# VHH binders against q99177, part 4

Target 1, 341 residues: q99177
Amino acid sequence: MKRGESQAPDAIFGQSRAFALSDSSVNPDVIEYLKSVRQEALRTNAISIKNHMNLQKRTRHKSSMYDDEDEGALKRHAISPSLIRLQRNVEIWVRWFNSVKATVLTNAYEFTGYEDETLDLLLLFLKNYLEDMPSKCTTVEKIISVLNQHSFPEKAEEKEENLQIDEEWAKNILVRLEKTKIDSVEDVKKVITEGDKHELVGYNQWFQYLINNEPQHTTFHEKITSKQLWVLIKYMSNTWIKEIHKKGRHYRRLQDWLFYILVHTPERVTAEYTSILRDLGKKCLELIQKKPVEAHENKITLPKEMAELNVEIPAAVENMTITELTVSVIAVNYGQKDLIE

## First folded at step 1 (VHH)

Design e8 (framework vhh_8emy_2)
Fold by ESMFold2-Fast, scan of step 1:
Structure e8 (fold): chain B 341 residues (1-341), chain A 120 residues (1-120)
Amino acid sequence: as target 1 above (341 residues)
Amino acid sequence: QVQLQESGGGLVQPGSSLRLSCAASGFTFSTYAMHWVRQAPGKGPEWVSSISGSGGRTNYATSVKGRFSISRDNPSKTLYLQMNSLRPEDSAVYYCARDEFSTDYSLGYRGQGTQVTVSS
């Protein structure tokens, strides 16, 4: 006996089939329990995003858009197709982004904890990566020779076959290894654990670095310090978001860096940093309102590393732009909801 | 459609071992954290264990820590729970569940469950 599951024209049934198992005995107590344990699990992964999903204000948006009663001229500026599109999609866009952020940050933990097992996995990956290089210089040959002296556990070799470590991470490590005198495995481990401490200074150095390098999650704890992260957000606000929105030179690379910047921006920020994020959000709104056609042409794409993690862009967010995502994340995750109301 | 199917339960004696499996389909398995939850007759659901998408981070309820091990095989889209030194108190229906951020439909992604009975 069937309750018309395949023939149910109701939106509720269609939605349930898309992302829920058919189980009419599902108990609300179990839902609440799973929500609580999910938060505990996310806490062990150094993130919690439960607080970020509080912006379901569909009725408020509707009232604001269709209410011609003037409580202020600013409310009339909110009546635009681009803003309506933003208000309708903000919850779904931010929910998707928060899920991707959690995935990226939990994956980053696996290779940045620098426990002995993690280091052995990283050393195995690096060895295999270097062995696959078509042309070897004396330095690369020496590094491989050193790594061949290390006794890898069989467990680490088995795990390596399931790893999705970014090649750009390996290239960055190789650059640092080439600059360092390597005589032992311990020297290689130091390069991996200490990171690239060479500080880039000023707009030109950072711009050249970003356009010439793929973003990686490891870059955001090895090279991009907390202070530099906020400097880069200011550069995005002042210059780069405009280039991304207009599909200017380097827009794809800058879009990828912006996505990683959003992923690595802390959940808790000071009032000073909130102001910096608000400025970026305001710039995004200005660009969306003044040039909406360009926004639709600049559909979001995932950075290479995130695609290698098999992260998908679902139909619900496939038409989103990075400019729209950026202001949505700032509004929802950082208490700047007035920007989109 | 998201589907989760548990297997490997059964009737065993105290001190025995069982390995539970959960076959996942309809979503990109490696991008989601996964959980094991159990429910004994007449009791509320109890969280047992969690594992990150990459498998690099695990967490356990104090009642099972040191006896149970959670693992996953992302290529085969399978989640595992290795249960050692089983006790009568471990008797329950065991569910696997997909992690889900701040929404109600995380329960819609749990499996139908597999029964574990530990008795002499």
Scores: ipSAE 0.000, ipTM 0.253, lowest interface PAE 16.1, mean pLDDT 71

Design e9 (framework vhh_8emy_2)
Fold by ESMFold2-Fast, scan of step 1:
Structure e9 (fold): chain B 341 residues (1-341), chain A 122 residues (1-122)
Amino acid sequence: as target 1 above (341 residues)
Amino acid sequence: QVQLQESGGGLVQPGSSLRLSCAASGFAFSSYAMHWVRQAPGKGPEWVSSISGSGYSTNYATSVKGRFSISRDNPSKTLYLQMNSLRPEDSAVYYCAKHQYTEWSPNAFDIRGQGTQVTVSS
């Protein structure tokens, strides 16, 4: 009689803690988790293909509505070669992108979050650091008061000795706490878990940051807030996507940032945010139609961090442009499929 | 090419402490989560601890929580594991591992070092 493994799934690390994929002793729970991820990817891909076929049927049906017109009139409603290329590849491009996104976000989720016990030890370290300060301002006293309302685990003082953190971490956290409205221990926990998200203000500051820094997944947890992400998407729509498409100054760096922005854009968004994405999609479509970029000059290259993924790049993806990927992702993942009809 | 070199193991008595080190090269160390994994003779690999690229997030297996502490020094590209209150069941070869992304294996760990042997015996 077969029974399930006694090892429960790890909530922070999904279904697995650690394994070597080529090792025959790999935990069965890990193998089942990987199978479930693969099955979900295949299911998503099948749904996307069906949706694409529906879009093509609608486009064909539109054309048939003009059957009674002469050949010249029909030609006025012909779709561009660039749009045909987009329609034919949208599902394959988005499928590939979704697999990369799932891989990156799974890693980010597992290793940027704290489990409650570790967080409690960090809160205790912070409390002890603040209490030991020789001079305390009103803000520090309030933070100490808030931390004193928290129920620490039994023997937390003893477990604190096992943390390999220095006072510099506590100093950096304090700087952020002083800039944040702290009314509860949950507010302190958010500051600790969100990392240093110093808010850059305006187009010029963000542009300089993007061109001088390589994107990496930790940046979107420690530097870029949800609010700032949507500001960056607006800047992409208004200015940067045009520079990327025409291969202007800094296009390679901006292209890498756009790829990370797409990866870190949430699956579920408000109507207001859907409108922002739709505007970007419309701009991408306009650029594709107005200035088609010759595909062989634009072999897709992953950002440096993502290039180490060892993810297969299918032939259909190899010559994809970031502009084509962006409108494809917006159309398929955010319910804007009418953009590519 | 990713290279990982573990050190710091040895033979100790129960209740003793050891500090393991892992020297990393061939990748952007600060951009990747790092892990400690152990393997006792005749058993499969067991995850011990993880640390995020920034060092702010740490996680531990329940069997070592409160006894072990993971840390990293990004400038020197070195990962550490401080092991306190060692028990006979902690005896294993300890490996450091870089977190690896794949389409089919998002929780894969690439163990490339020779490991460092820890033996806890009275």
Scores: ipSAE 0.000, ipTM 0.156, lowest interface PAE 14.4, mean pLDDT 71

Design o1 (framework vhh_4orz_3)
Fold by ESMFold2-Fast, scan of step 1:
Structure o1 (fold): chain B 341 residues (1-341), chain A 118 residues (1-118)
Amino acid sequence: as target 1 above (341 residues)
Amino acid sequence: EVQLVESGGGLVQAGGSLRLFCAASGFTFSSYAMAWLRQAPGKRREWVALITSGGSTDYADSVKDRFTISRDNAKNTVSLQMNSLKPEDTAIYFCAADFGYEWEYDYWGQGTQVTVSS
């Protein structure tokens, strides 16, 4: 299939070329990523040249006004009002976020996002379910027998009332397990980790999924694997954070997804993953400095699932933007404090 | 489905030349812009060259006037001619198309190693 035999005159060829550049079937993220990498290289060179020129102008003092006032004026000019706002609030904002993250993960059962922890929760649910049955269920007993071969995490069971949160999820898993032949722990794991059989590939499919679906804790176990989490962070950095910051058409949904991504990002990451987070932080900082948003309409909102936990939003956090929170979390929690200094 | 296979890398002395090739399959090659990226030890992946579907080219400042990107739509191939190689050009070189980030993780291209000795 020999595509590329442009039969067209130059005018039509120009139209076909413009069409290729505007075609939404082409993943815009690759182009934005390539442009971003080039812009960073060019920006670094421009900053170097600017610093050199600033040094030359300083050494060629044209007036007797070289007092401390010149230093103060230069320093204040170099530090934007938006960056001062970040520096003033970063510790309070991150402390609040870490508190929310702890509350959310505790109430969502910290084990549910992991294969082995999920099995521990399921085993505990099934044991309680069997106790409530008026007659013995052979299938449930068989499943319990298989799961009893699994080892619990060292911290497995505060057991007091928190099991109520995932009851409906556990019942749905049980229904699927009852329809499946279970001979091993691996069979149980496959039922739990099956999720949606349609695997999402590329920017367009992920974007459509995110705007059409509300984020949930279980999504980060079933669909958003560790590998996919980092892909989504790259998409956030290259495209979606800009849309969120300017309050575009899908900003509320994308903001909710970003909040979940921040909550589910591991605290300990490799150098490669730190670099990905740093790129997102740099993009957030750029947006904050270059594109200020209206303070009155910047009130932070928690995703629906998290808001139901009655998490308090202090006055110091009320007018924070998600863009400000994101760079703050990256700077403090991932050792990138130089971004905001 | 989509696959990109790089070749042509090797060990070369500073000032030498290499030509890299990328064989593409699983998509309409002629309709997409193609790029070369590289990743040096301890650094993030860096864009080095781009060729549009119509044949227009662009280059990173660090490789401009030394590297030349070209494509052959009949063979579904993109090439990178690298001249006046420097030790800092040492990297794994990857081929990319403007259709998604998934290729980074799916190992659509293993890359081809270029090592420049001083």
Scores: ipSAE 0.000, ipTM 0.126, lowest interface PAE 16.2, mean pLDDT 69

Design o10 (framework vhh_4orz_3)
Fold by ESMFold2-Fast, scan of step 1:
Structure o10 (fold): chain B 341 residues (1-341), chain A 122 residues (1-122)
Amino acid sequence: as target 1 above (341 residues)
Amino acid sequence: EVQLVESGGGLVQAGGSLRLFCAASGFIFSSYVMAWLRQAPGKRREWVALITSGGSTDYADSVKDRFTISRDNAKNTVSLQMNSLKPEDTAIYFCATSYKDMTVYPNYFDYWGQGTQVTVSS
């Protein structure tokens, strides 16, 4: 069969295209997404029917508790050592988390998105990038002139590296500046603020971003807007929490991102957002009950920025898993205590 | 609890019209893809129509220009308007959603209940 034979360059390009066609996402790959859905829907797959029925049955068992029927609740209580462990530790786990969250957010606000200090560092980087350009158009010269009128604080250059910004960021900002009327430093600041909020679209773009980048508090202002936070929580609920729980590929990085997501989730949320959190909490509870993980094998570690704050870690927390923490935070902080009753 | 309940099926003469309804509950309806599938006696289950959260639609070639899928996020319903019905459209119609991770597993459909029977006589 010669059809399997391919030259290395053609094979590489062919594979890249094939992988792109197999990727699913919302906006950039809508056509490919719809084609893949259509292809799957044409299957006479008993497994899909069975999986759906199993999901429905499990959901009905849980709903009996919400309808105030005690039979299902009593049986679930008797056969769930994981639920007992959760109920015994939830107060200590959430109290610790709330303490960490308060400490982290208090320290993080120094560099959390677009504070004057953060903006000054971004403006300084941009100014230096533009001044170093070999050829300057009229627009670039005007922007440099505007930036030269700004008073940079002393020692701003000493903190520039803390933002982890690079030449690619500056190039992207310049494209947007070229399309905007710039008359003052405030106009430049506005473009920077809006540009850093450029929306990544779909699961594949977000997944690649998360696994290739360490979570930072600035990211939750610049990249992860309110809209995107809830999209990421849905991705956690549907796929990533299971990957974290089973210690799959990238579980450490995804765990770090989940911890940051929990820290940056607002205290007061709408009914719609409460439902999203509830779905995540239900998924965590299912994973905990279905396969209890050996706690000492999944000892929680704080992400780098948070570890530097030296918050006391109680013994009960040292054996906690991120899935146990997630459902606990959702139950206590967002009025979903019925999930763990 | 995820529930999808189909209704609106019945017996109709060739060239007639029917409108199917699906009442959804137990999930954030506006965020999920909704689809209609059908299964005729002695045939495999087949996809009919799909509508994304943003309102984009797609249809199987066999029903294109005859069927229209729509959704009402305020009422948590999806409907299928079927015009110019043919005997070949006779099937049990199922409402489906991509419940378990639309963006990673877009080709997995969940459905609930027994569907709604559509019979088109010649």
Scores: ipSAE 0.000, ipTM 0.135, lowest interface PAE 20.2, mean pLDDT 70

Design o2 (framework vhh_4orz_3)
Fold by ESMFold2-Fast, scan of step 1:
Structure o2 (fold): chain B 341 residues (1-341), chain A 120 residues (1-120)
Amino acid sequence: as target 1 above (341 residues)
Amino acid sequence: EVQLVESGGGLVQAGGSLRLFCAASGFTFSDYTMAWLRQAPGKRREWVALISSGGTTDYADSVKDRFTISRDNAKNTVSLQMNSLKPEDTAIYFCARGSYDEWLRPFDYWGQGTQVTVSS
């Protein structure tokens, strides 16, 4: 019955078991509680930021009461040159934008879904990365064993080179796999589909992410959830659109993110979400009227990825600004035409 | 390379106070929620207190009004001020970093812990 096995196998087993035990040290009730606390912290941060921004807006408005020239510029006797320009160009600007949106979303659909074919390519990349590791722990060997049981499509390697993934992606996935119980390829697939969905919290984390990362269409499927998209639109409305319009320190990067946000905003939205878009549109209109930018200086530029899709800015829309495009898209595509009438 | 190092533990009489410190390195400290957990002899690890990147705090019911969590973003430190200590507070106290992926594990890194013993 009891075998006097050597100390070496027991030592190796003991080491791997110690790591496995650390994975189960947290009570599930604690996890549920922390999820609720995080949701409340997210809400509190959003409210605090909004209150701070509202106070800043009130202070600016009150300060401008002594500026009679700005008040004169907003007189309702005549339509401003900026609004006339907007009214004359809105149709052609939105038509161009809608064609770009269709192109981007068609491309995104083909390359960003975690469909069986795409998952097989991701699993193959992960398998190759793990097999090439110079030292393998028990967990890595188990994952390789599980992956070897999966039936990969023939010639999958030829399609793998078209994926925009690297060793850092594989390292990040491995960290999560090491913390998860893996018994089947379906468990690995779940970790992969959830791996890139780390939820950023609050204004500061999102701002740092946006300025430090190039916008890509895949980000809106892998990292930016529906709820987070609307939070980002609120941040655009409250602070970032003004920064873009005045050509602040990060205006080029924020402009590129705003362009992708507009592209990825759903066609059908609720009344509550329409209200959020309307607020952004109103802010854009205010900026256009109060601080007319010389079109020659503030021409829209496209995200780097658009060149790969053969998307160009035609002569007909070359003088458009992102602020003008944003209010135009909101007015036409979301039933808010009264903003520009 | 993420590192969390706890200090400040020790032996104290019931009703006494201790202050725990956690020195963090290898990440942008100000972006993360930080927490304290404890593990009493023969029990599972339990959460004690947390502080968000924005400074919002929350506490387990067993330590509410007795413990205070704080952070110093300039020094990359989290502190836990423990007042009115009880024998039931005897445990190894761990500093932990909040995970962006809470459904897998609410904390992705934690230190080796510091022992707190409250005699009666």
Scores: ipSAE 0.000, ipTM 0.197, lowest interface PAE 16.8, mean pLDDT 71

Design o3 (framework vhh_4orz_3)
Fold by ESMFold2-Fast, scan of step 1:
Formats: C-alpha cells, structure tokens, sequence
Structure o3 (fold): chain B 341 residues (1-341), chain A 120 residues (1-120)
C-alpha cells in the first residue's frame, strides 16, 4: 500500500521521505498542489457527470457512468491467482522485453540521424505534409516556398524504410517553425536539428504533451531529459498506471508512453532511482491484485515506432498486460524480485 | 466555459449510416480533447471515440473500423461518422470536452445528447 506521509521505500536506507526530496525540479509541495488541482477537477467533473446522469433518469433512462473495480482476491498472506500467473511468466516476459529493448535501442540512432541524406528525407516528408494541409496560412506557404528551393533526390529510396517519422513529428516541427524567422532551407534544417528546447513544467503540461504526441526516439532525446524521465515515472506510479490498468480513455497512448519509458530507463540506476522504480512496481502489483487479469481478455500492444520494426509478439506473451510487464521488468532487471515472491 | 450541442441523431435501418455533429461555443475549443459517449436504456455509459487537440484519435473496440471521429477547429465542430450501424448501437449519444483528462470519466462541459435508434 502507498498511504500517508510521503512513504516511498528506500531499498538502501529505508527512508520514507528520501523519495519526496529526490527531485529538485518537482518538489513535494508542487506534487501536492498538482494533486489538489486534479482532485478539484475531478470534483467538478463528478458533479457534471452526476447532473448528466440525473437528466438521463428524468428521460427514464437508467445510467451508470462509473467503472466498477473488481474486488481483489487478495487475502493476508494468501497467494492470489494473479500473482501465480505473474510468477509463472515473469522470466519469459522479461526476456522478450529485453530483446525488444535491444532491437529498439540498436535502431534508435538510425531514426534520428542527421546525415545530409537523412535530413533530406526529413525535409521531403515535411514538405509533403505541409502541401497536403487543407488550409494554409501565409507562414505555411512561406515555408513551402523555402523548401521548394531545395534540391531533393529524383527517386524515392529504400532508406525511407528506416526513417520513423509521422504526422505528429511534422506537427511539432511546424509549431516551432511558426515561432522562428524562416528565410532559407538552412533555417528549416536548424529547427529540425536543434529540437524542441522549450521545457515542459509540471504534471498538467506533461500529461497534455503525452496524450497529444506519439512516443518517438526523437522525443526522448529532445524533450525528455534524464531528470524528466524520473519525474514521468513518478507520475506513472501516482496516477497514470491506474488509468492504463482500468483501460481509461487515454490508456492506449499512456501504455505506449510507459513502454517507451521502460525501454529508455537506464540499466544501472542509483538507490534513489531504484526506490522510484520499486514504488511503481508496488503500485502495479496492487492494481493486479485488485483487478485480476484474465488470460484471454487482454493483449499487449507495441507503440507504432516499435511495431514498425516488425518485432514479434509470441503466443507466450500475447496476453500479458503492460501492468504485469512493468512489475516484471522492475523485479528482474532492477533487483526487486521480493515484489513477486 | 465551453457549451456543447449535439445533433444528427435519428431512426435508421441496420447496416445504415448516420453522421452526428457537436457544435461548441467558446474561444478555447481548439485546446480541448473531444469525446463521444453513448448510453442505452438500462446499460452503463460507454466511451465511443476520442479526438485529441493534436488530431490523433482513439476508438472503443465495439465501434473500431465502423465509426470515424473528426474535428473542424475553424467551425468549432466535432463530427462522428457512423457506418454499418447495428441494433446494439441504439443509444443517446453525448459530446464531451476534456481540458484536464486524468482518468476515465474526467470530462468538462457535457452536452445534452442526441438519440440514435437502429431498427433490425
């Protein structure tokens, strides 16, 4: 359980408050403020939902707008079916994950390469995206005119197969281009190569960014710093993993981000960071026990960029959930096996 | 802050199509994620489709490949194109806006709803 006074187990020292003091960019007061804002928003939404339900009742339609959580089968010191399922599959699941991680990280450099050849493909994709826009402002037309001055390869090349970019990438570049004075193709290249230097601050800004953007290798280099990675893991632990487990409306996007976060989490971490991962693992275990996963009801999915690498999902892992995978990875890869024993 | 009004519902034969519209008022429409939900008599409310402020979409498994959500920020509208309709799609359809989405049901600015009836 994670209740009360800033309790986050420290694997090295057992200090309950060490976790709360570990991140200077997100202090405990800011986290509590953000939780307060969330609770206020939830109260406002609950009232709106209640009023909406009352309107339906007046029209003789009975409505329930809330998901019921299944009662956990967990008894004090009893071994749950969910824990048995996890213990039975943990080695196979983690081995598969480690294979995927190796494949993704090996290919990561190729997707973000800034060689002239790769840059020309990025510019061509951007040009095509902008030309296909149904409504064009004067800024967009100026950018297109600048791109038309650049010499592109005459034929499409096989190299395009390894370039993982999409409409979300192009939209993000366009936002930055609109804030920049563009007079030449070199200005466009600079915007592409510099990355998004605007820092996101706090829970609400990060949540909005995550739900509005697909996880990509480029994002982990330009937007998510090492410090922010651990902040996002804390947000997963405190809030987002519950939404993923319940299959809330943002669960697919947040699941994709969680998978990318796990892939990009360093193999060697400090005791402080191990404590953060342990907290996430404990939360995952709690959720699995409260709402057990049926083997035939759930199927793991890969983020778009990773799926395009033709990574196989064998039958042994196809019915795994991201919640089960997350605690498995934390237990095996980060020395927290007591969580699942 | 945003006010929503749904329209486009009606009676349609199984296998038919309908297009629902949600008209929004308020200057901040483009910053919201917009959703369609439905509720049939005696059943739980269920989420149907979501379109993020960035334009990405998500669909419930029950309607995937049959329904398409879209938005027009210039007209402050959200549309739901419903194809291959089934009797099970009979429900009141609601438009909702999410400014601070944290979990399932975290909606601001619910609409009044539009009835869709699919006959067998």
Amino acid sequence: as target 1 above (341 residues)
Amino acid sequence: EVQLVESGGGLVQAGGSLRLFCAASGRTFSSYAMAWLRQAPGKRREWVALIYSGGSTDYADSVKDRFTISRDNAKNTVSLQMNSLKPEDTAIYFCAAERLPYSYGDFDYWGQGTQVTVSS
Scores: ipSAE 0.000, ipTM 0.226, lowest interface PAE 16.1, mean pLDDT 71

Design o4 (framework vhh_4orz_3)
Fold by ESMFold2-Fast, scan of step 1:
Structure o4 (fold): chain B 341 residues (1-341), chain A 121 residues (1-121)
Amino acid sequence: as target 1 above (341 residues)
Amino acid sequence: EVQLVESGGGLVQAGGSLRLFCAASGFTVSSNYMAWLRQAPGKRREWVALITSGGYTDYADSVKDRFTISRDNAKNTVSLQMNSLKPEDTAIYFCAKTPYYYDSSGEFDYWGQGTQVTVSS
């Protein structure tokens, strides 16, 4: 019944870490945020109390013929319109999502990894950038020496001159090379192909990265490790899904990232990871119940890269929200159907 | 009324163990994210451990493999088992409740008075 959670591939690699917070960089910002959250809670409670008093006065004054309180009590026993909507559409929504996921992953697979020719051009650009550097430290000289041992085709020199590679890319690669032990061209290739998988730590760094960068499927190979994927899902559950649902300042960017996260979440997961997904699903249900989505406010959009694959959004799916999609995917694809029944 | 009361702190020698307790009233711990935070003299407050409504746990790197957070749903309490204590663990330890770790709604973001932990030498 657990759908292979104990035999999931991730179980081979041992335990995962949920929230990686560094004491020096993240904790002060976290404390400020927790304080702001408390202040917001106090404000919200005060407003709620005032509204309750006003509603109570209105009900009392109109009780001579009709009691709104009795009407409200009856409505509380009705099945939620949001839950009815979810139940009616969950299978259609998940089938659509699964078809999108299959299309995206098929296309993503064709472009994961660097071709030898592309790597040669990147290595050559890096070599030329380092050689043109006005002041060379011992580390830079060592990297140049290593690159000089690599055999570049003559065609690579000509092609590199026509390639529009960003100098910022070379600067970022150099920073990582300086932090890595480089003894061979293979070590340099690993830095280039492996990406910045371990540079970001904690909520604030990830949040800033997500809002300032558009998601791409290559990011989930170059920067987001399996471990970091689960950290991001927890951040979605803890904070970002609420910002998406209320259409906060960065909701469009965060929605795009959430869509990519759902696409890149493995089909088979451990019991631990299932628990993390269940927490996100519960949060989505809470948000849907607290702030039901009205039909005229509903629109789902595909991230730019996925939209370019000419994936259709059918009429049955067009008015779905990402919050509704997220709980639907968790419930159906990860054995958590009890969340929506 | 929502209330959190921490207990179990005390003086212990380096390498020793302590178990902290957080008794909750006015809400159910199993339905909320519960956290332990600490503040050492002259330092900023830092997060130590978290347990989610689903029972998933997480820890700060400085205490990982030494501390264990757990909950007792029947008693409506959260506990922090602290092993291999170091002088650097000396702090006032606080229990906090939130529907999410960084949620701006915050109506359930409540702090207790804390319990003092002192680790000698």
Scores: ipSAE 0.000, ipTM 0.124, lowest interface PAE 18.5, mean pLDDT 71

Design o5 (framework vhh_4orz_3)
Fold by ESMFold2-Fast, scan of step 1:
Structure o5 (fold): chain B 341 residues (1-341), chain A 120 residues (1-120)
Amino acid sequence: as target 1 above (341 residues)
Amino acid sequence: EVQLVESGGGLVQAGGSLRLFCAASGSTFSSYAMAWLRQAPGKRREWVALISSGGDTDYADSVKDRFTISRDNAKNTVSLQMNSLKPEDTAIYFCATLKYGSSWYRYDYWGQGTQVTVSS
């Protein structure tokens, strides 16, 4: 807003230019390959249109009607520039996304808000607290049994003795453990890290939650259940993807939530869930075709947590938009390739 | 309900090779995506390689072109071929399964790990 010229702004603009120039570092062979794929796709679709028109002529044998349909067919079956862009980039975009998804999901258990060492010390403190109880119910005995199966580091006992934890913490955790089905140490860890939460219901409550809370991986373990994930995907399809695509209010926050939703969507889904994903894919395709996005203005951004996993957007996919990624992931990973053919 | 047991670790000189094995028990092994992770002393656990149920593979940049993951569904095994080993590859290597279902948080099945030590 304020105007002024100094070395600091010049240095910042220099850095921005260096990042923009990273696009020029893209292998020329890759660019040439993508151009050849685009030309081949255009040629293939032109042949398909000709074959389709030939079949129509053979079937109906009406010259005047065929003349009108030939003109209409050529316009109707023309491939949009947006669809060509999808066909050209889908393999690279989805391969990158699948790598990110694998990285996030493989390290999911490490993002509980507690360092593993601290969590182990809390588990050991809880175990010792429960073992020291003068009278134990069957639930407490079961919890102790589960904790006894956990492998603690050799020096955990020494470190736990120096841990300054209020006994009230253990009492509060026990109350929650008694309300929860405990079959493994992971169940105990979840109780320690999760806290007491109320289920959100309906569009307005979820919308307010998403815009007022920073996207975090742990939310998909603590608050967003499988049922709620599919509800959120429906909300994306019906309303939020359009707002993201047109760069409306809250688009950055909703984009980050959508990225996490895609990451946490299971690889294998039922026919019902495939239908829900297909609807989202169709909405994305419609938005891309009717309202093309200026890639330089609507480039995908990642949740802040991705930086901690060394996840970066490569130059090759820098111009990708979240709408394009979403339909690409749905088409390739969920057997809906007909959306982009 | 997949039980995993890692093997094949050991001490090797820099530039050497090792092949790690993960043996699984259970009739559903072929439907799981499988991963190898490693944890060096005092460091956070990091992902190394992933193989899908269909055989598609992905690798961390630090091990790309040096490590190869493969699976044999008939024998319920996953292996990791490690070539051109570096001292930085010293870690305990873990085999894990990524189980997808109606619940978003599914427990990863972690083995006890196998120690790999690369001397300089």
Scores: ipSAE 0.000, ipTM 0.155, lowest interface PAE 17.6, mean pLDDT 71

